VH-VL binders against q58483. Designs and how they scored, part 24

Target 1, 193 residues: q58483
Amino acid sequence: MKVIGISGSPRPEGNTTLLVREALNAIAEEGIETEFISLADKELNPCIGCNMCKEEGKCPIIDDVDEILKKMKEADGIILGSPVYFGGVSAQLKMLMDRSRPLRIGFQLRNKVGGAVAVGASRNGGQETTIQQIHNFFLIHSMIVVGDNDPTAHYGGTGVGKAPGDCKNDDIGLETARNLGKKVAEVVKLIKK
Short names: E, the ipSAE of ESMFold2; O, the ipSAE of OpenDDE; V2, 0.75 times the mean of E and O plus 0.25 times the DockQ between their complexes.

## First folded at step 7 (VH-VL; framework fv_anetumab)

Design i5 (at its last look DockQ between E and O 0.02; V2 from the best seeds 0.00; counts 0 for: pae O 6.0 > 2, placed apart)
Fold by OpenDDE, look of step 7:
Structure i5 (fold): chain C 193 residues (1-193), chain A 124 residues (1-124), chain B 111 residues (1-111)
Amino acid sequence: as target 1 above (193 residues)
Amino acid sequence: QVELVQSGAEVKKPGESLKISCKGSGYSFTSYWIGWVRQAPGKGLEWMGIIYPGDSDTRYSPSFQGQVTISADKSISTAYLQWSSLKASDTAMYYCARLPYYFDSEGWDYFDIWGQGTLVTVSS
Amino acid sequence: DIALTQPASVSGSPGQSITISCTGTSSDVGRYNYVSWYQQHPGKAPKLMIYDVSNRPSGVSNRFSGSKSGNTASLTISGLQAEDEADYYCSSYTSDSTYVVFGGGTKLTVL
């Protein structure tokens, strides 16, 4: 069993990374292999709507997206994290999402477990709307979407950070992230049983 | 629920005109292509053409170009197939079907919802 | 009248697996992942069974699967049942004429 966590933040060691890693740590504690991926240093290009994926089964654009998609395909669970930019996901994460269309051929992500993490500048600063976008992505890939585990059970990991490192002091954020990891691990185990 | 309901069976003579209908319900009629498929008795499926009710963009198979007219009235979520002058060889079952539309740049490739068919018999 | 090539008929016993081939060209099946399969029982409208080569619509049995290699697409039916007896048609988008073409159809008989 393997779960990957992807941070869509342009900051490789930002608050989003911190919460995604916290979720992955919780998963690792459950005996599941984890891998963290940051989009910050990746070469990403937007989808150009050429539909070549409908011809060749893969995107013709040569960048770092293909390798990430491969990791997504091989994983049993996927956590996507994003900072809140104007109530939505970062451009980096959106590019990855848009470029994942090849994986809809045969629905290669079908029934994989998806979890979402969002970090905003305030507690009610768009975390839910951002998570909603991530959930929609998972649903469109026919994945199984989960929220954070009880007792915090809501939509996923939600953190507050105005400056780098702020989420270290966000106990609520850390708890929700860990509970997300626990839930992902639990459901992955149920499916693989 | 999503469904396509076609008009009833037709019995005609050669030279007569005919217009059959296909009404969609349960979905946004203007957001999906509607196609027509012919099936002669004991024969296979033949792609005739499609129409996008949103702007009436119409595409025909070369075999049916100029032989029939495909149209739509989006106000009543209905597509039409019509002949100006029927021939005996037009005797067939005619199906309308919906083409899903997921991306603006994505081509039409399959019919996910089908009407029940309209039997057209042309004989002297 | 352009059509994709299918075997006229195939047969199998209950519980067996059968495969129906659909051969096109580099302008249709070989070029695009726009291959679909339809099931048609006598006197009934066709039913979509597979789209985009291997995707199965909701409500369609997982006994039906699709694949493609080169210019040939394949429909596989596992655990054959009496109810599977029907005509099966493949289809594909074609770049030459910018429309969809159907195969000639295959009659599946369950023995």
Scores: ipSAE 0.027, ipTM 0.574, lowest interface PAE 6.0, mean pLDDT 92
Fold by ESMFold2, look of step 7:
Structure i5 (fold): chain C 193 residues (1-193), chain A 124 residues (1-124), chain B 111 residues (1-111)
Amino acid sequence: as target 1 above (193 residues)
Amino acid sequence: QVELVQSGAEVKKPGESLKISCKGSGYSFTSYWIGWVRQAPGKGLEWMGIIYPGDSDTRYSPSFQGQVTISADKSISTAYLQWSSLKASDTAMYYCARLPYYFDSEGWDYFDIWGQGTLVTVSS
Amino acid sequence: DIALTQPASVSGSPGQSITISCTGTSSDVGRYNYVSWYQQHPGKAPKLMIYDVSNRPSGVSNRFSGSKSGNTASLTISGLQAEDEADYYCSSYTSDSTYVVFGGGTKLTVL
């Protein structure tokens, strides 16, 4: 069993990375293999709407997206994290989402477990609207969406910070990320039994 | 014109209190960090701490935690550095400097605009 | 606070290129791309020359360039001029309780 965590931040080693890794750590404590991927050092290009992937099963654009899609296909659970950019996901994560059309052919993500993480500069600063965008992505891929586990249970991991690393001191945010990981692990185990 | 204008030079004795100021103009004062940097005579630059005047988020270098107070009065676009009891070793040039604020919570920055400096001399 | 390591001095003749190093750790220079360089002439406030490792503010000559490899950042000044004689400081972000760290400074002498 394997869960992949992807940070959509354009910046290396920021708060989004911290929270996604916190969720993955909670999953690893449940005996599940984890892998972290940052989009900050990836070559990403937007979808150009050519529709060639519908017939060919693969996007013709050559960049780092294809490797990431293969890892998503192989995972049993996927955590996507993003900083809040104007109430939504980063452009980097949106490029990956838009370029995910090859995986919708045959619904290759069907029934995989999806969890979302968002970090904003203020508490209640767009984390939930960003998480909703990520949830919509999971739903259109026919995935199983989960939020953070009890007792924090809401929509996923929600952090706050102004500077890289600030979330290490956001005890509330860290707990939501850990409880998201616990819920992802629980559901992955239920499905794979 | 974006400017940081600091209060004038100070001559003090050990044990006295002092509050120096840094007034920002030409920009949205509450939208940028203000940092304080010390430079002892003949020495390099030493970071003391910063404040975000928009919400008073204040952070100190461990070397200065509890030794100084950083504050701001956003109604007059002014940041302050304050000592309750000066020491001779506080003799230095003190600069304020502005740091951009990143809305994305993932960034940090550089001191893009500096004040002219306030010389503080503490001697018996 | 732990200072970033810079050479105490460097010198060069007009027209030469010189490089000033700034060595930190995997917790600052090696981890983040928030490295900046400041020029300080005697009796004057510092002036930003380079930010985010290699970016040049408006009004700074293209003779100044920055780079990073591993834990070491570098400031290169090409076509050295008398006006470049000053102290140069690097700075980096850290996410621990220090947040910001400066280098010890490098005195550039133009011969």
Scores: ipSAE 0.241, ipTM 0.744, lowest interface PAE 5.9, mean pLDDT 91
ESMFold2 (binder alone), look of step 7: mean pLDDT 88; pTM 0.912

Design i6 (at its last look DockQ between E and O 0.22; V2 from the best seeds 0.00; counts 0 for: pae E 6.4 > 2, unsure alone 71.5 < 75, placed apart)
Fold by OpenDDE, look of step 7:
Structure i6 (fold): chain C 193 residues (1-193), chain A 124 residues (1-124), chain B 111 residues (1-111)
Amino acid sequence: as target 1 above (193 residues)
Amino acid sequence: QVELVQSGAEVKKPGESLKISCKGSGYSFTSYWIGWVRQAPGKGLEWMGIIYPGDSDTRYSPSFQGQVTISADKSISTAYLQWSSLKASDTAMYYCARLPYYDWSEGWDAFDIWGQGTLVTVSS
Amino acid sequence: DIALTQPASVSGSPGQSITISCTGTSSDVGRYNYVSWYQQHPGKAPKLMIYDVSNRPSGVSNRFSGSKSGNTASLTISGLQAEDEADYYCSSYTSDSTYVVFGGGTKLTVL
């Protein structure tokens, strides 16, 4: 069993990365293999709407997206994390999401477990609306969407960060991230047994 | 060119007040945190605090909380460090430094641009 | 205050590789990859050399590299040059407070 965590932050080691890693740590503690991926250092280009992926099953754009999609396909669970940009996901994550259309051919991500992490500048700074966008992405891929585990049990990992390292001291955020990891691990195990 | 330019050296007596400045140029001043770092003579670097000029959000080191005031005037792209009452132990070089560009949810712990420093000497 | 531990001094000959260690705890250096390194020449302001453990800013020589293992971060300088003689400081964000701490600094002498 393997779960990958992807940070859509333009920062390789930002607050989003921190929370995604916390979720992955919780998953690793459950004996599941984990891998972290940052989009910060990846070459990503936007979808151009050419629809070649529908015809040929492959995107004509050559960049780092294909490798990431392969990892997504191979994983049993996927955690997507994003900073809150205007109540939504980052452009980096959105590009990956939009470019994932090849995986809808045959619904290659179906029944994989999806979890979401969002980091905003305030506690109610768009984390939920951002998570909703990620959840919609999972649903559109016919995945199984989960929230964070009890006792926090809401929509996923939600962190607050403005200054560098703020999420290190966001106990609530860290807890929700860990509980997300636990839930993902639990459901992955349920599916794989 | 991105740079931070600090005010000149200060010679003060104990009990006097002081306000030193750090002016940023070549970048969006309101989009970066500005920090202050103290270095006593022959000693290491000490993190004092940071301010986000965009909204004046300010964070202090526990050691400097209540000992100094960090502020900013974004209209002139200037950050300030001030004392209400100087002590001899405040004698040091003071650097301002910029954190790399980050959005409202991401962080960077490193200072990528530094001012030239302001020497503050406090003696009777 | 929390302090990161550095050796007081290190030395090397031109062309050699040297390593400076920065030891923290599992609550700071050991927990997150938020370690930076600064170079400071006498009478000059510090210069950022490494951030996030191993990332090098633009303009910094590729002779400088960073790594971390456990609670210890390391700065490695390869192909040592006379100009590398300086004080080097590591830094990390604390877990228990909302501030950054510096190491005590290491004086590098090029023999």
Scores: ipSAE 0.033, ipTM 0.574, lowest interface PAE 4.8, mean pLDDT 91
Fold by ESMFold2, look of step 7:
Structure i6 (fold): chain C 193 residues (1-193), chain A 124 residues (1-124), chain B 111 residues (1-111)
Amino acid sequence: as target 1 above (193 residues)
Amino acid sequence: QVELVQSGAEVKKPGESLKISCKGSGYSFTSYWIGWVRQAPGKGLEWMGIIYPGDSDTRYSPSFQGQVTISADKSISTAYLQWSSLKASDTAMYYCARLPYYDWSEGWDAFDIWGQGTLVTVSS
Amino acid sequence: DIALTQPASVSGSPGQSITISCTGTSSDVGRYNYVSWYQQHPGKAPKLMIYDVSNRPSGVSNRFSGSKSGNTASLTISGLQAEDEADYYCSSYTSDSTYVVFGGGTKLTVL
């Protein structure tokens, strides 16, 4: 069993990374292999709508997206995290989402467990709308969407931070991220039985 | 033109209170951090703390926490540095400086605009 | 203890290149790309010369350049001129409740 966490932040060691890693740590404590991937140091290009992946099963654009898609295909659970950019995901994460069509061919993410993390500059600052975009991505891939576990039980990991690393001091946000990880781990174990 | 204009030099005695000001103009005052930097005579720059006037998020260097109060009045685009009881060791030049902030990317680039400085002299 | 280490002084002749080092730790200079450099002439406020390790703000001569390797950032001044004589401070972001740390400063003397 393996769960990957992908941070869509353009900043490799920022707040989104902290929350995604916190969720992965909770999963690792449940005995599940984890891997963290940052999009900040990746070469990503937008989809150009060429439709070539339909025949070849892969995108003709050569960059880091293909390696990330392979890791998503191999995982049993996927956590996607993003900073709140104008009420939605970062451009980096959106590029990955738009380029994910190779995985939708044959629905290769079917029934994988999906969990979402978002960090905004203030509480109630677009985290839930951003999480909803991530949830929509999971649903279109025929995945199983989960939120954070009890007692925080909502839509996923939600953090608050202005400066890089601020989420170290966001106890509420860290708890939601851990509870998301616990819920992902629980459902992955349930499905793999 | 973007500028930070600080209040004039102060000569005080130990034990007195003091509040110095930093007025921003030519930009959206509530959309940038304002930091305070101390420079003792003949010494280097010491960061004291920073405030985001948009929501009053205020952060202090550990060396200055509890030693000064940083505040802002956004209605007049002004940040403040206050002492409740000055010490001779508070004799220094005090600068305010602006730090860009991007709420959509959590940026932390550099202090791009500096005030002219306020000389505070504390002597008995 | 959080202060960045700079040489106390450096010197060079007009037309030469000089480099000022700024050594921090893996928690600041080594971790973040939020390194900046400030020039301060006597009696004046500091002026931003380099931000984000290597970027020059508008109006700063391309004789000034910045770089980083490991925990050490460097400011290089090419084609040294008399007006470059000043104090130079590096600064870095850190998330350990300090947020901003300055180096001790380097006095540049143009011979």
Scores: ipSAE 0.189, ipTM 0.728, lowest interface PAE 6.4, mean pLDDT 91
ESMFold2 (binder alone), look of step 7: mean pLDDT 87; pTM 0.913

## First folded at step 8 (VH-VL; framework fv_anetumab)

Design j1 (at its last look DockQ between E and O 0.45; V2 from the best seeds 0.00; counts 0 for: pae E 6.6 > 2)
Fold by OpenDDE, look of step 10:
Structure j1 (fold): chain C 193 residues (1-193), chain A 124 residues (1-124), chain B 111 residues (1-111)
Amino acid sequence: as target 1 above (193 residues)
Amino acid sequence: QVELVQSGAEVKKPGESLKISCKGSGYSFTSYWIGWVRQAPGKGLEWMGIIYPGDSDTRYSPSFQGQVTISADKSISTAYLQWSSLKASDTAMYYCARLPYYFDSEGWDYFDIWGQGTLVTVSS
Amino acid sequence: DIALTQPASVSGSPGQSITISCTGTSSDVGRYNYVSWYQQHPGKAPKLMIYEVSNRPSGVSNRFSGSKSGNTASLTISGLQAEDEADYYCSSYTDSSTYVVFGGGTKLTVL
């Protein structure tokens, strides 16, 4: 069993990464293999809507997206994290999402477990709306969407990071991230039985 | 037109209290951190601390923690640096500076706008 | 926090290129691209010349450039002019705190 965590932040080691890693740590504690991926240093290009992927099953654009998609395909669970940019996901994450169309062919992510992490500058700074976009993405791929586990049980990992390292001290955020990890791990285990 | 204007020079004696100011204009004062930097005579720049005027979130350098108080009044776009009891060693030029912070950045970046400085002289 | 290491002084003739080094550690300069350079003329406030290792703010001459290799950042001033005579400070974010650390400063003399 393997769960990958992808940070859609343009920053490789910001608060988003911290929370995504926290979720992954919780998963790792459950005995599931984890891998962290940052989009910050990746060459990503936007979908151009050419629809070639529908015909050929592969995107004609050559960049780092294909490798990420492969990892997504191989994973049993996927955590996507993003900073809140205007109430939504980062452009980096959106590009990955948009370029994931090849995986929709045959629904290659079907029944994989999806969890979302969002970091905003305030507690109610768009984390939920950002997570919603991620959830929509999972749903469109016919994945199993999960929120964070009880007792926090809402939509996923939600952190507040107004300044560098703030999420280290965001106990609520850390808890939700861990609970997300636990939930993902739990559901992954259920499916793999 | 973005600028930080600091209060005038101060001459004080040891033990006296002092509060100097830094007023921002030409930009959204509550959207940028304001930092204070000390420069002792003939010495280098020292990071003292920063404040986010929007909510008065304040971060101090360990060296200055408890030694000074940084505050802000967003209603008048002003940040403050104050001492309860000055020491001779507090003699220095004090600069306020604006710190842009890009959300989710790994660290603090740069001071892009600086005040003109406030000279504080503490002597018996 | 310890200061970043800069040479105490550098000098050059008009028209020459000079480089000021700023040496940190793997916890600051070596890890992050949050290196900034400031120019300070006597009796004046520091002025941001370079940010994020190599970016110039608007209004800063293209004679100023920044780079980084390993734990050492460098400020290069090409076509040295008299007005470039000033103190130059580097800064960097550090892992040891969430703060910015400054170098000790370098006095640039234009001969």
Scores: ipSAE 0.591, ipTM 0.848, lowest interface PAE 0.9, mean pLDDT 95
Fold by ESMFold2, look of step 8:
Structure j1 (fold): chain C 193 residues (1-193), chain A 124 residues (1-124), chain B 111 residues (1-111)
Amino acid sequence: as target 1 above (193 residues)
Amino acid sequence: QVELVQSGAEVKKPGESLKISCKGSGYSFTSYWIGWVRQAPGKGLEWMGIIYPGDSDTRYSPSFQGQVTISADKSISTAYLQWSSLKASDTAMYYCARLPYYFDSEGWDYFDIWGQGTLVTVSS
Amino acid sequence: DIALTQPASVSGSPGQSITISCTGTSSDVGRYNYVSWYQQHPGKAPKLMIYEVSNRPSGVSNRFSGSKSGNTASLTISGLQAEDEADYYCSSYTDSSTYVVFGGGTKLTVL
């Protein structure tokens, strides 16, 4: 069993990375293999709407997206994290989402477990609307969406921070990220029984 | 032109209070951090703390926590550094400097614009 | 939190290259790419020369370059000129209680 966590932040080692890693750590404590992927060091290009992936099974654009999609296909669970950019996901994560159509051919993500993380500059600062964009992506791929586990049980990992590492001092945010990881692990185990 | 203009030199006695200022112009004052940096005579730069005037988020170096107060009045685009009781060891040049704040909650930056400095002399 | 270590002085002749080191820890220089360098001429305010390890602001000569490896950042000045004689300070973000840390400064003498 394997769960990947992807940070959509354009910056390495920021608060989004911190919370995604926190969720993955909780999953690893449950005996599940984890892998972290940052989009910050990836070459990503927008979808150009050519529709060739429907016929060819892969996107004709040569960049780092294809390898990321391969890892998503191989995982049993996927955590996507993003900073809040105008109440939604970063452009980097949106490019990955838009380029994910090769995986929708045959619904290759069907029934994989999906969890979402978002970090904003203030509490209640667009984290939930950003998480909903991520949830919509999971639903369109016929995935199983989970939020954070009890006792924080809401929509996923939510953090607050301005500077890199600020979320180390966001006890509530850290707990939501850990509880998201626990719920992802729980459901992955249920599905793989 | 983006500019930070600091208040003039001060000569004070130990035990007196002082508040020095840093006025920003040519940019959106509430959209950038303002930091304070001390330079004792013949010595290097010491970071004291920063404030984000947009919401007053204020962070201090441990060496200066409780020793000074950093504040801002966004209605006049001015940041302040103040002491309640000066010591001779507070004799130094004090710079304010601007640090960009990008919307992204993921980054940190650098001091891109510096004020001209305020010399504070504390002696009997 | 912890002052960054720089050599107290370096010197070079016009036309030569020199390098100033800035050694921190895995909590600052080694962790983050938020390293900057400042030049300060006598009696003047510091001036930003390099940010985010290796980027030059507009108006800074391409003779100035920055890099890092592990916990050590470096400022390299090629084609040394008399006007480069100044004090140089590195700075880094740190996730300790300090947030920002400066190096002790390096006096560059152009011979």
Scores: ipSAE 0.186, ipTM 0.730, lowest interface PAE 6.3, mean pLDDT 91
ESMFold2 (binder alone), look of step 8: mean pLDDT 89; pTM 0.920
OpenDDE, look of step 8: ipSAE 0.580; ipTM 0.843
ESMFold2, look of step 10: ipSAE 0.161; ipTM 0.716
ESMFold2 (binder alone), look of step 10: mean pLDDT 89; pTM 0.923

Design j2 (at its last look DockQ between E and O 0.70; V2 from the best seeds 0.00; counts 0 for: pae E 11.2 > 2, unsure alone 73.4 < 75)
Fold by ESMFold2, look of step 8:
Structure j2 (fold): chain C 193 residues (1-193), chain A 124 residues (1-124), chain B 111 residues (1-111)
Amino acid sequence: as target 1 above (193 residues)
Amino acid sequence: QVELVQSGAEVKKPGESLKISCKGSGYSFTSYWIGWVRQAPGKGLEWMGIIYPGDSDTRYSPSFQGQVTISADKSISTAYLQWSSLKASDTAMYYCARLPYYFDSEGWDAFDIWGQGTLVTVSS
Amino acid sequence: DIALTQPASVSGSPGQSITISCTGTSSDVGRYNYVYWYQQHPGKAPKLMIYEVSNRPSGVSNRFSGSKSGNTASLTISGLQAEDEADYYCSSYTDSSTYVVFGGGTKLTVL
């Protein structure tokens, strides 16, 4: 069993990455293999709407997206995290999401467990709307969407931070990320039995 | 061109007050942190504190909390470092430096632009 | 106070390669990629040379490179030139008492 966490932050060590790693740590404590992927150090290009992947099964754009899609296909659970950029996901994460159509051929992500993380500059400052965009992505890939586990039980990991590392001091945000990880681990174990 | 221009050198006596300035130009002043760094004669760099002029979020190094005041006037794109009562040990070069900040939480990174420094000499 | 440890001085001859170390802890240098390097010539303001361990700002020579292993970050200067003679400071963030910490500085002498 394996869960990957993908940070859509343009910063390799931003607050979003901190919370995604926290969720993965909680999963690893449950005995599940984890892998972290940052989009910050990846070559990503936007979808150009050519529709060739529908015919060819693969995007003609040569960059780092293909390797990431392969890892997503191999995982049993996927955590996507993003900073809140104007109430939604980062451009980096959106590029990956838009370029994911090869995986929809045959619904290769079907029944994988999906969890979402978002970090904003203010508490209640767009984290949930950003998480909803991520949830929509999971739903149209026919995935199983989970939020954070009790007792924080909401929509996923939500953090607050302005300066790098501010989420270290966001005890509530850290707790939601850990509880998201616990829930992802619980459901992955359920579907793999 | 992006630059930080600091006020001129100061010669003061112990007990006097002082306010030195750092004016930013060529960029959106309220979109970046301004930090203050002290360098005593022949010594290394020492972070004092930082301000985000957009909302006046101000953070101090524990060594300087209560010892100085950091402020900004965004209408004239200027940050300030202020003492109410100088000590001889305040003799140093003081730099301001810009630190990127992005509104949506991915924060600031490194001091990318530095002012030229303000030499403050405090002696009786 | 919490500080990053650098050697007080390093020397090298023109054309050689030298490395300056910056040692922190598992809660700063060893945990995050928030490692930065600044160059300061006498009487001048510091200049950013390396950010986030290994990245160079536009206009910084590729002779300057950075890396990290465990709790120690390193600045390497290849093809040493007379104008590289300066003080070099690393900095990082900690999760305990401040957002920014500077190392004590390393004086590079070009022989």
Scores: ipSAE 0.005, ipTM 0.531, lowest interface PAE 11.2, mean pLDDT 88
Fold by OpenDDE, look of step 8:
Formats: structure tokens, C-alpha cells, sequence
Structure j2 (fold): chain C 193 residues (1-193), chain A 124 residues (1-124), chain B 111 residues (1-111)
């Protein structure tokens, strides 16, 4: 069993990364293999709507997206994290989402477990609306969407920070991230029985 | 033009209070942190603390915690550094600098814009 | 107080390449890519030259480059010019509630 965590932050070591890693740590504690991926240093290009992927099953754009999609396809669970940009996901994460169309052919991510993490500048700074976008993405891929585990049990990992490392002091954020990891691990194990 | 303009040089005696200023212009003052950096004569740069004028979030270096007060008035795009009681060892050049803040709560970058510095001399 | 370690001074002739090291710990330079370099001419305010280890702000000469290995960051100045004579400071984010730390500074002399 393997779960990958992807941070859509333009900063490879930002607060989003911190919370995604916290979720992955919780998963690792459950005995599941984990891998972290940052989009910050990746070459990502937007989908150009050419529909070549529908015709040939492959995107004609050559960049770092294909490798990431391959890892997504091989994983049993996927955590996507994003900073809140105007109430939504980062451009980096959106590019990956948009470029995931090849995986929708035959629904290659079907029944994989999806979890979401969002970090904002305030407690109610768009974390939920950002998570909703990520959840929609998972649903469109026919994935199994989960929130954070009890006792926090809401929509996923939600953190607050302004400066590097701030989320280390966000106990609520850390708890929700860990509980997300636990839920993802639990559901992955249920499926793999 | 983006710039930080600091108040003029100060000559003070030990025990006196002092408040120096740093005014930003040409950018959104409330969207960037303002940091204070001390440089004693012939010495290196020392980070003192930072303030986010948008909400007055203030963070100090442990070495300067309780030694100085950092504040800001966003209505006039000005940050302040003040002492209640100056010491001779406070003699130094004091710089304010802008520290970028991202809306995404990912953190800050570097001090990309600096004030011209305020020389503070404390002597008997 | 935690400080980054820099050589006190370096020198080079015009046209040469010089490197300034900045050594920290696993809690700062070794932990993050938040490494910055500042240039300071006598009587002037510092100027940002490199951010996040190897990136140059707009207007900074491509003669300036940065790298990092382990707990040590490096600033390299190629094609040394007289105008490069200045003090150089490295800086990093720390994991010690200090947030920012500076190196001791390096005086670069152009011979």
C-alpha cells in the first residue's frame, strides 16, 4: 500500500508542505508507504484543450506532469495540498489537475482514496472552498473522497499560517492533518483487504 | 517607486527614550512585513524583529525581546522602533527593510527593499 | 545566539572568480532553501543579491550566483569588478523561533 502527498504550493518548504507531510507521517505510522511530491520545482504547463489525450490516451505536452500522473496512478491514496489563492487552489495544482485528463480515460484513479489539505492566512480564509475544489477533482476522477478522522471530522487538513513554520504552532491544523492521514490510511486498508 | 525612508540621525544619552520611524511608499504597506536590523559600528547585521502592518503581528528576535518595541501605523505607512531607556551599547545604525508576504500563507521571501538607515548614537 | 559562519575576508583580482561560504546548521541552512545574500557598500544599506539559495532579483548581475550543499551555502562572483568590493552577508530562516539569522559578513577586496 502506498499513499502520495502532493503540495501545490509554489514554495517547496511552505506551510502547505508542512501539513501535507504531517498527514503523510500519520499514514506512515499506520505502516503504509508514503511519498511526498512538491510542485514548486516542477515544470508544469497548462492544458491547451487539444483533446489529444482522448484520441491517443497521452498528452502531447512534454514536462514534469507525466511522471506525477504515473505516481498518482500507482498510488492507493492521494493527498493534495494547496495554499489558498483567492479562495481556490494554486495555479500549480490547478495545472496538474487540468493535465490529469489522461487518467480519466478509463478512470484510472477510480476508487483510490483522496484527501485534501488547505492552508490560509486566517482560520476562515478559504480553506473549505479550496478543499471543495480538490474534492471536486477527486469526485470527477471517481475516487473515494474522505475527510479528517474523528474527533475533528470535517473536510480535511486545514492550517493557518503567515510565516514559514507557522503551522508548526497551529495545533488545530496539525490535528486535522494527522486525522486526515489516519482516515486515508484506514480507508486504504479497508479497500486492500 | 518603492522605497523606505527612515527618520534622521539621533544623538542621545543613556537612560533616554527614543522612537525612530520607517515610512514606506510606492507599494501596499499592509501587504509586506517590515523588519528592523541593527548594525553596530564596524560590525555585522543583526536581526531584531518584524511586524506585519496589516494586523500588527509582531515577532522579535530572542536577543531583542523586551529590549525594544516594534510597532506600526498603517494609516501613514510607517513602522517604528523604540527604546524606553537607551544604553551606550545601543549605538548603531538601524535599518528597516521590507519582507515580502504572500497571500497564500506560505511565508516570506527576503528583505528586498531597505531604508537608508538611522544612526543612533548614545553617549554620556 | 545562532549565527551563520562566513570568512572574515576574501580577495581577488579583476576578472577572477571568488566564492564566499556561509555555514549554518541542520536547523537553518541545512534545513531550508531560505538562504539569502546581501551586498553592502560602505555607508550604504544592504542590497539583496540572491534569494532562496540561487535566484537573482531583477537588476542583479548574472555574475552573481549561489549554491548550497549540506549546511553550507556559497556565493560566487565571476568576472570580478572593482564595484564588487563590499561586505557580503548571508542570511537564512531558522527553526529556533529566531526566524532570521545573519552571517558575520565577509569583506571582499578587489586587488
Amino acid sequence: as target 1 above (193 residues)
Amino acid sequence: QVELVQSGAEVKKPGESLKISCKGSGYSFTSYWIGWVRQAPGKGLEWMGIIYPGDSDTRYSPSFQGQVTISADKSISTAYLQWSSLKASDTAMYYCARLPYYFDSEGWDAFDIWGQGTLVTVSS
Amino acid sequence: DIALTQPASVSGSPGQSITISCTGTSSDVGRYNYVYWYQQHPGKAPKLMIYEVSNRPSGVSNRFSGSKSGNTASLTISGLQAEDEADYYCSSYTDSSTYVVFGGGTKLTVL
Scores: ipSAE 0.034, ipTM 0.663, lowest interface PAE 2.9, mean pLDDT 92
ESMFold2 (binder alone), look of step 8: mean pLDDT 87; pTM 0.903

